VH-VL binders against Regulator of G protein signaling 22 (RGS22). Designs and how they scored, part 41

Target 1, 129 residues: Regulator of G protein signaling 22 (RGS22), of Homo sapiens (Human) (q8ne09r852to980)
Amino acid sequence: KFSDLLNNKLEFEHFRQFLETHSSSMDLMCWTDIEQFRRITYRDRNQRKAKSIYIKNKYLNKKYFFGPNSPASLYQQNQVMHLSGGWGKILHEQLDAPVLVEIQKHVQNRLENVWLPLFLASEQFAARQ
Key: E = the ipSAE of ESMFold2; O = the ipSAE of OpenDDE; V2 = 0.75 times the mean of E and O plus 0.25 times the DockQ between their complexes.

## First folded at step 17 (VH-VL; framework fv_tezepelumab)

Design j7 (from j0 with light chain T92V; at its last look DockQ between E and O 0.96; V2 from the best seeds 0.86)
Fold by ESMFold2, look of step 17:
Structure j7 (fold): chain C 129 residues (1-129), chain A 118 residues (1-118), chain B 108 residues (1-108)
Amino acid sequence: as target 1 above (129 residues)
Amino acid sequence: QMQLVESGGGVVQPGRSLRLSCAASGFTFDDYAMHWVRQAPGKGLEWVAVIWYDGSNKHYADSVKGRFTITRDNSKNTLNLQMNSLRAEDTAVYYCAREYVWYAFDIWGQGTMVTVSS
Amino acid sequence: SYVLTQPPSVSVAPGQTARITCGGNNIGSYSVHWYQQKPGQAPVLVVYYEDLRPTWIPERFSGSNSGNTATLTISRGEAGDEADYYCQVWDVSSDHVVFGGGTKLTVL
């Protein structure tokens, strides 16, 4: 259903606005930055590296992905930590694409199963139907 | 609802200092990197500086490096720009801007004018 | 430093499609953002990440980016679209935000 939202750019931006009014923008921001990273051709290594480091520094911290309001459970956070090659690598290096994809899966799961149902049940969404 | 309001602009002589402030409201301020962007009269947009959400990373345009200092106070939802050793070429409208994703500026203030003239 | 080149002006008749270009070496590998600025006003984000648009921006605004050219397309141009338009990237090599020089759109 989240994939359906992606095909409707107007409703995607309404969803963004909905999340802003609920102080819950971080999931969609993280998802968006990772999705755009995935669209960079692998041959553009400098661009991919810069965006990977940006995503790591912005989202993979105790404020968001490794914190109490993470889209991932403690078990899933530890799984991502292991895939990343450990905390030392997360702090000092870029993340490989498979790690970012794994993070995006957990973020997308919360968007799909928590935020999207609330959005579809909102007065703002109903008014446009 | 989401709003940025700059203040602290004015007329100053070359070599003097000014401090700009930007008050944020209507969003979770410490989720976002913040930027200053300026525009000289009749000219285009010029990026000045960025500060990351927790204040741990800062970057400056070459034209202001060593003279300007960007800071933030997340407890007061404020962004600041300390401008020292001002020059005539620093004359511009100064905007604060919120970075949503990858250096895209989705919310801008209305700007504050800084004029550096003798 | 990385340079973004925009035409100084573009003119279109009302109801016609305006295309504003932003040239840069291999700009197709960059994430390009576009801003509209009307006289005496702050810039407004109209397109980000090439094909995303904030809620307050009409669907008539769209973007594309490939090779050495990014393009902002404004369908069914209106007098209210008259403004300066800036393209913008993050320059990986300098760690700076770079804006194009701006394009003034005139709708007759």
Scores: ipSAE 0.757, ipTM 0.909, lowest interface PAE 1.1, mean pLDDT 91
Fold by OpenDDE, look of step 17:
Structure j7 (fold): chain C 129 residues (1-129), chain A 118 residues (1-118), chain B 108 residues (1-108)
Amino acid sequence: as target 1 above (129 residues)
Amino acid sequence: QMQLVESGGGVVQPGRSLRLSCAASGFTFDDYAMHWVRQAPGKGLEWVAVIWYDGSNKHYADSVKGRFTITRDNSKNTLNLQMNSLRAEDTAVYYCAREYVWYAFDIWGQGTMVTVSS
Amino acid sequence: SYVLTQPPSVSVAPGQTARITCGGNNIGSYSVHWYQQKPGQAPVLVVYYEDLRPTWIPERFSGSNSGNTATLTISRGEAGDEADYYCQVWDVSSDHVVFGGGTKLTVL
């Protein structure tokens, strides 16, 4: 059903608004940034590097992805860390596309299984049907 | 409900200093990078500075680098802009803005007017 | 420095489609955002990431980006759409946010 939101820009933005009202916008922000990263052509090295670093700094920290309220389990966090080549690369280098895609999967999972059901059950959503 | 409120604008002489402040409410302030954008009377938008969510990174427009300092206090949901060595060309309405994703500004303050004149 | 070029003004009749262009070297590789500003008001985000639209913006607004030109399209133009419109990117080479010069849209 998350794919349905992606095909409906208006409803997608209503979902965004819903998350804002619940102080839970970080997942969708992260997903959106990574999705846009995936659309950058490989030849645009500077854009990819800059966006990768942006995503790393904003989301791959103890406040969000590696924090206690992470969209990923501790095991999954550790997998992402190892996939990235360890903490050294996470801290000092850009992230490769596969790492970002893996992160997006975990984020999307929480969006689909936690927030989307709440959104679809909301009075606001019902009012628009 | 999400809101940015700017303050600190006024009239100053060239060479003087001024400190702007932006109060954020209605959202988790430290999740977002914050920006200052200014607009001279009758002119277009000009980006001034950015500060990352935890203050770990800052960037400035060349026109203000070395003179302006952007800071934030996440415990007080406050963004600040210290403006030193002000020039006539710094005259503008100054907006604070929230960055949602990759430098897209979805929340703006009402702006505060800064006038630098002799 | 990276430069975004907009036409100073665009005019359309009510009900017609307005297209505001934003030119930039290889802008198709950039994430382009658009803002609307009415007199005496702060800018309002109307399109972000080229074609995403906030809920407070009507479906008549859309964006596209390819090659050296990004375009904001406003279908079924209304008097209320009269405003200045700015395109914007982040330039990775200079670490600057860059705005276009703005386009004044008139609905006649």
Scores: ipSAE 0.885, ipTM 0.952, lowest interface PAE 0.5, mean pLDDT 95
ESMFold2 (binder alone), look of step 17: mean pLDDT 94; pTM 0.958

## First folded at step 18 (VH-VL; framework fv_tezepelumab)

Design i1 (from j5 with heavy chain A33N; at its last look DockQ between E and O 0.88; V2 from the best seeds 0.75)
Fold by OpenDDE, look of step 18:
Structure i1 (fold): chain C 129 residues (1-129), chain A 118 residues (1-118), chain B 108 residues (1-108)
Amino acid sequence: as target 1 above (129 residues)
Amino acid sequence: QMQLVESGGGVVQPGRSLRLSCAASGFTFDDYNMHWVRQAPGKGLEWVAVIWYDGSNKHYADSVKGRFTITRDNSKNTLNLQMNSLRAEDTAVYYCAREYVWYAFDIWGQGTMVTVSS
Amino acid sequence: SYVLTQPPSVSVAPGQTARITCGGNNIGSYSVHWYQQKPGQAPVLVVYYEDLRPIWIPERFSGSNSGNTATLTISRGEAGDEADYYCQVWDTSSDHVVFGGGTKLTVL
């Protein structure tokens, strides 16, 4: 499902625009940022650190991932919190790769199960087929 | 539908102050980091400043650090740039820009012209 | 400070492929974005994250990045492609957005 979209850059961008029209771009933004992190080699420590901190600050907060409209359930949020080493560590340190991957999983789940079906069912999508 | 509109540009003397504003519409403003980018007449693009989505973090170009202040009011979908101690080299069109992810600017305003001259 | 270097101008015949380079130390480790700017207009994002393209940008536009050089490729060049093009990165060492000097593309 989502993987098919990733293999088609044009459709991916249509999906991006679809989310924009629904004021729901945060999931894809988060997913994309984490994907970019995953593409950084371990050798590039400074880039990885910067990207990790960026992701932490932008998404791991009460506005998004720990907010009322989180892509993750309360249980999943709690697990990510513990995986991250608790609030103390989240506030002062970069996130480890496994934490980011776990976050991306939850975000991707909502993209695949909520937004992608809506996108595929949209008149805009049908008009391009 | 998504739009940024700058205002506040004008002609000022060196040493004076000016406040620019950028009105955002058509998107969830508080989800995005916002930037100011300027362009001197006939020159290239120069980054000025960034403010994070919730205002918790700011960065400035060395050329404006200590003189310019970037702020935002998410309740009003507004980005601002307070420019103090203006210099002739600050003369430029000032653009506000939305950062999509990792400093990619996908939405730009039309720009507002600032002229600093004696 | 981190510096991005672009050729000041590139010329291409209609229908031919234009390549605009952006040089930087280890730029292959950076996420490179590209902007198009026509006279009297604001910049427009044409390529981001090295090779992603907004839907309003023709597929003729593509990006690549490796080593010390990022490249914007414009296939089947048209008169409408005449513009200034800028590469851009975020430099983590200085916490600065960095633009290249810009390249003026002329379609002869």
Scores: ipSAE 0.569, ipTM 0.890, lowest interface PAE 1.2, mean pLDDT 93
Fold by ESMFold2, look of step 18:
Structure i1 (fold): chain C 129 residues (1-129), chain A 118 residues (1-118), chain B 108 residues (1-108)
Amino acid sequence: as target 1 above (129 residues)
Amino acid sequence: QMQLVESGGGVVQPGRSLRLSCAASGFTFDDYNMHWVRQAPGKGLEWVAVIWYDGSNKHYADSVKGRFTITRDNSKNTLNLQMNSLRAEDTAVYYCAREYVWYAFDIWGQGTMVTVSS
Amino acid sequence: SYVLTQPPSVSVAPGQTARITCGGNNIGSYSVHWYQQKPGQAPVLVVYYEDLRPIWIPERFSGSNSGNTATLTISRGEAGDEADYYCQVWDTSSDHVVFGGGTKLTVL
């Protein structure tokens, strides 16, 4: 499970390397940036705003989250669009924490259900066991 | 494997121009923001500029604003730095660097030396 | 504008723990990254997001960040750890990357 991987920092970085060699780094990058956003206290408003805008601009676009290779279905993409207050608000505003958490949920689901099983079945993982 | 290779360094007179290039291989170049970082001989690291993955967002250190232009060509997997009106204080090794997550530079090139001297 | 302050040098005996500090006003609210640079080489990321380690960086390297100080800790110091170490943040007010001045670690 992905939570077990988080507790094993060495295997986490092997997983990162596995995703890189499969041209699939965006899921873990997005997950990691959102996870670190969630660790910033609300009192650190400038840091939270900056990281929220960074995450929006890097991941919430037609290249990744709203594109054909999104971790989310078209229905789920539309749900996130609605939670964000529509495309106009995504373009011009930072995202609220609940929106980022919802995005992270879809990203984590693909990491757990697609990429992690492939990683655990890889020869490189088996060689280290 | 993942690699960044800088080129275009050399010795130039003050007031002249140089163009640096950085060739990327082994990763999906247009997934990543890219940076230039320089290091004067015997000194520490100094950030120069960033360009975002799609070329739409750029920031520069105050010391180079108006003189340097960062660009990228995602069809050729290249990052470029046009350096105009060069000064002696621009003398440094110039590194290209890949940003993985929040401004963390996980891949660096070997650097190219720029010397600005009469 | 935003300044990161590192001691110019730190010395440690082989097998002992080295602690390299990075001081900054309210640095505990920033995400701090650390780089190792050996003579004549490019920097190498050793810790990012305070406490994550890229592959091939041993568990002896760790980071922490609170208040006005971020710290890179290298336990059981070895001759191979001799290098310059830089801390780094993104300064949200200026939209600049900022590096510390660097710390030379010597293992005697």
Scores: ipSAE 0.834, ipTM 0.921, lowest interface PAE 0.7, mean pLDDT 91
ESMFold2 (binder alone), look of step 18: mean pLDDT 94; pTM 0.959

Design i2 (from j5 with heavy chain H59Y; at its last look DockQ between E and O 0.92; V2 from the best seeds 0.87)
Fold by ESMFold2, look of step 18:
Structure i2 (fold): chain C 129 residues (1-129), chain A 118 residues (1-118), chain B 108 residues (1-108)
Amino acid sequence: as target 1 above (129 residues)
Amino acid sequence: QMQLVESGGGVVQPGRSLRLSCAASGFTFDDYAMHWVRQAPGKGLEWVAVIWYDGSNKYYADSVKGRFTITRDNSKNTLNLQMNSLRAEDTAVYYCAREYVWYAFDIWGQGTMVTVSS
Amino acid sequence: SYVLTQPPSVSVAPGQTARITCGGNNIGSYSVHWYQQKPGQAPVLVVYYEDLRPIWIPERFSGSNSGNTATLTISRGEAGDEADYYCQVWDTSSDHVVFGGGTKLTVL
């Protein structure tokens, strides 16, 4: 399970390496940046705002979240667009924490249901058992 | 194997220009923001510039702003630094670096030496 | 610009724990990354986002960050840990990456 992986920092970094060798790093990058955003207290407004804008610009674009290889379906992408307050808000404002959490859920779902099974079935993982 | 290889360093006179290149291999180059970081002999690390994965955003250190231009060509997996109006204080080893997550540099090249002297 | 202050040097005996500090005003609100640089080599990321480690970095390396101090901790110090160590943040007010001045770790 992905939650078990989070509690095993060594295997977490092996999973990162696995994704790198499979040209599939964006899911874990996005998940990691959002997870770290969630750990910033609400009173650190400048850091939360900067991190939110960074995540928006890096991941919420036609290359990744709103593109053909998104972890989210077109329906789910549209839901995130509406939660964000529309494209105008996405272009000019930070994203609210609930929106980032929703994005992270879709990213985590692909990590859990696509990438983690492939990692656990890999020869590299088996060799360490 | 993921690699970054810098080139284009050398000895140049003050006021001249030099162009550095960084060749990336072993990873999807256009997924990552890229940086230049320099280190003068016997000194610490000094950040120079960043360019985002698609070239949409660029930031520069104050010491180089207006003189240096960071660019990338994603079709060739290359990062470049155009260095104009070079000064003695620009003498350093120049590294290219990949940003993995929030400004963390997980892959570095071995550097190219730039010496600016008469 | 935002300033990160590191001690110029830290010494530890083999097998002992080294602590390298990085001081900054309210650095606890920043995401701090750490790099190791051995003589004649490029820097290597050893800790990112305070306490995550790349796979090639042993679990002996860990980080913490609160208040005005971030700390890189190297347990059971070895001769192979001798290097310069740099802390680093992104300063949102200046749009700059900022490095600390570096700390030379010596293992006697």
Scores: ipSAE 0.801, ipTM 0.916, lowest interface PAE 0.8, mean pLDDT 91
Fold by OpenDDE, look of step 18:
Structure i2 (fold): chain C 129 residues (1-129), chain A 118 residues (1-118), chain B 108 residues (1-108)
Amino acid sequence: as target 1 above (129 residues)
Amino acid sequence: QMQLVESGGGVVQPGRSLRLSCAASGFTFDDYAMHWVRQAPGKGLEWVAVIWYDGSNKYYADSVKGRFTITRDNSKNTLNLQMNSLRAEDTAVYYCAREYVWYAFDIWGQGTMVTVSS
Amino acid sequence: SYVLTQPPSVSVAPGQTARITCGGNNIGSYSVHWYQQKPGQAPVLVVYYEDLRPIWIPERFSGSNSGNTATLTISRGEAGDEADYYCQVWDTSSDHVVFGGGTKLTVL
């Protein structure tokens, strides 16, 4: 389902706009940033570091990923915390690739299981079929 | 629905100060980093400054460091730019812009004109 | 400082494909975004992350990036596409947003 959306740039943007209308754009932003990070080669250390720090600051905070409306359960949040080496490392170091991939998994899960069904059931989507 | 509206532009003499404001509406303001970008008459776009979603980090163009200060009030959905020690080369239309992902600006204001002349 | 280089102008006939280049050292490693600006208007994001396109932008617009050159491609050019186009990156070495000098596209 979500993979189909990724293979259709136009539908991907329709999905983006749908999320905007519901003030729920953070998941897709997070997913998109991490996806872009994953496409950076290992030799581009400066780009990877900068993007990792960007993602950390924007999403790994008590407002979003560690917040009350997180895409991850409390258990999953704790797993990510342990995987990242704890708050000390999160605050002062870049995130490793496995941490970002784990975050993206949880974010994608909410996109696929919560938002995508709503999008597909929307009048806007139906009107374009 | 999503909108940015700049204000505060005007004509000032060199050495003076001016404060620009940007009012955001139609989206969750504190989810996004915000930027100022300016454009001198007949010239290209020049980045001015960025402030992170919670104000925890700021960056400035070298041309304005030490003179300009970017701030935001998330409770009021406002972005500000305090411009001190203004110079003639600061003359430009100033845009506020929303950063969607990794420094991509998907929403822009209409801009406000700042003219610095003696 | 990191520099993005664009041709000052590009001209195409209606229905033809326009290509606007953005040169930068190792730009293929950067995330490149593109903006369209028409006279008297604010810039509009047309391509982000090299090849993603906002819904308000026609599918005729596309982006690519490799080596030392990023390219904005506008297929089936229309008179309405006449505008200035800017490429843009974040430079991690200087912590600056960097814009290209802009390219004026004319549809003859």
Scores: ipSAE 0.918, ipTM 0.962, lowest interface PAE 0.5, mean pLDDT 95
ESMFold2 (binder alone), look of step 18: mean pLDDT 94; pTM 0.959

Design i3 (from j5 with heavy chain A33N H59Y; at its last fold request DockQ between E and O 0.91; V2 from the best seeds 0.90)
Fold by OpenDDE, fold request of step 21:
Structure i3 (fold): chain C 129 residues (1-129), chain A 118 residues (1-118), chain B 108 residues (1-108)
Amino acid sequence: as target 1 above (129 residues)
Amino acid sequence: QMQLVESGGGVVQPGRSLRLSCAASGFTFDDYNMHWVRQAPGKGLEWVAVIWYDGSNKYYADSVKGRFTITRDNSKNTLNLQMNSLRAEDTAVYYCAREYVWYAFDIWGQGTMVTVSS
Amino acid sequence: SYVLTQPPSVSVAPGQTARITCGGNNIGSYSVHWYQQKPGQAPVLVVYYEDLRPIWIPERFSGSNSGNTATLTISRGEAGDEADYYCQVWDTSSDHVVFGGGTKLTVL
């Protein structure tokens, strides 16, 4: 599944290209940014904070994660909202690692359950096999 | 199919103003932070400014702060750079660039040349 | 201000591996991106987030980042790889995008 793409960098980028052609790059962008956040050591507080704020500002808004076409259900959005400490904290503070991980989970679910099957079923994918 | 096209470059005297524009096409413009990057003749790349996808945040290089203003019109898929009080050292090819993830620029325009000379 | 240091030039023979370094204080904690620029052309993203490679870039290109040095590796160097290469980060301290000085790669 999605893990297979992670183990194949070339195919991962083909997936990226596929999403781009469908004007649906946001999920992978979000996933990728959070994944990179997860790779930052706890010692790098400044980098973690900056990346967290970046992710928060770019994705945790009414345009994407809390928007009508969110990768998360309304229930899941509310869970993330609660986990993050509410809008007040989202607006003014960095997101904690567990919040980011939860967001990534929902994003990955849509990538895996919606987009990946379409990608694997595409003629372009078949042509490379 | 995704592309950025800069325009507005030219030759101006020091102290004058110039407005650059970047037309985006082939992608959802308002999903991406946009940047200006410049390159003086025979020199390296120099970052100029960034504007967030919704215009909510802007950052500038120290060399242009107070003189340059980055703006965008998402309804027109346009990125702009208002350059005031131009200096000779502002002479460069100016590129607009799309930020894919965390300040990685995956789409670049062809650039537009700005020459500031007396 | 954060500074990225690249060698002005690197030369390799065709078929050999080129390594372009980018030095920066604790650069290993930064997300490093690399760009290729050929004469008269706009830069092209070749590596992002240290080791991710866009689909338009050959697999011969790879990146790594650790400690104080990020490295762009170009295996099996070809004449077509001759270009200037720039490393780049976002400096969280100054809120600046920072480019390295660029490295001219020659394949002879």
Scores: ipSAE 0.945, ipTM 0.972, lowest interface PAE 0.5, mean pLDDT 96
Fold by ESMFold2, fold request of step 21:
Structure i3 (fold): chain C 129 residues (1-129), chain A 118 residues (1-118), chain B 108 residues (1-108)
Amino acid sequence: as target 1 above (129 residues)
Amino acid sequence: QMQLVESGGGVVQPGRSLRLSCAASGFTFDDYNMHWVRQAPGKGLEWVAVIWYDGSNKYYADSVKGRFTITRDNSKNTLNLQMNSLRAEDTAVYYCAREYVWYAFDIWGQGTMVTVSS
Amino acid sequence: SYVLTQPPSVSVAPGQTARITCGGNNIGSYSVHWYQQKPGQAPVLVVYYEDLRPIWIPERFSGSNSGNTATLTISRGEAGDEADYYCQVWDTSSDHVVFGGGTKLTVL
């Protein structure tokens, strides 16, 4: 499970390298930035706003989350777009925390169900056992 | 393997221009924001500029704003820094750096030396 | 601009724990990254997002951040840890990256 990987910092960084060599770094990058956003206290309003805008601009675009290689289906992408208030809000405003958590859920599902099994089956992982 | 290689450093007189290049290899260049960071001899690190993955956003340190221009060519996997109106205080080793997550620099080049003196 | 303050130097005996501080007003609200630089070399990321380590960085390196102080901790200090160490944040008010002034770690 991905949650088990989070508790093993060495294997987490091996997984990061695995994703890099497979040109698939965006899932873990997006997951990590949203996870760190979730750790910012509500009273740190400027830091939360800046991180939310950064996450939106870096990941919620047609290159990644709203593109052909998204961790989410077209249906799920449309649901996230409606939760965010549409393209106008995505382009010009920060996103609410519940929207970012929903995005992270889809990203985590792909990390868990696609990338982690491939990593655990890799020769590099087997060699370290 | 992933690497960044800077080039274009040298010795120039004050008021002249110089163009630095950074060649990226071993990773998907257009997934990453890229930075220039400099270090004067015997001094600490000083951030210079950032350009976002698609070229859309650029930010500059106050010390270089209006004189330096950061650009990228994603078709050639290159990052550039055009440095105009150079001053003695611009003397430094210039590094290019890859941003992985929230402004963390996980890959650095070896640096190229720029010396501004008369 | 936002200011990060580091002690210019820290000395420890081999096998002892080194603590390198990075002071800043309300730095506990910031995401702090740490870099190691050995003479003649480029900086290397050793800790990011306060407490995450790149794969090649030994578990002896750890970080914390609260209040007005972020700390890089290097347990069981070795001669190989001798280097300059820099803390770094993104300053949301100025849209600038800010580095601390650097700390030279000496392992006697």
Scores: ipSAE 0.841, ipTM 0.925, lowest interface PAE 0.6, mean pLDDT 91
ESMFold2, look of step 18: ipSAE 0.833; ipTM 0.920
ESMFold2 (binder alone), look of step 18: mean pLDDT 94; pTM 0.959
OpenDDE, look of step 18: ipSAE 0.916; ipTM 0.961
ESMFold2, look of step 19: ipSAE 0.831; ipTM 0.920
ESMFold2 (binder alone), look of step 19: mean pLDDT 94; pTM 0.958
OpenDDE, look of step 19: ipSAE 0.924; ipTM 0.965
ESMFold2, fold request of step 21: ipSAE 0.838, 0.825; ipTM 0.923, 0.919
ESMFold2 (binder alone), fold request of step 21: mean pLDDT 94, 94, 94; pTM 0.958, 0.959, 0.960
OpenDDE, fold request of step 21: ipSAE 0.937, 0.926; ipTM 0.969, 0.965

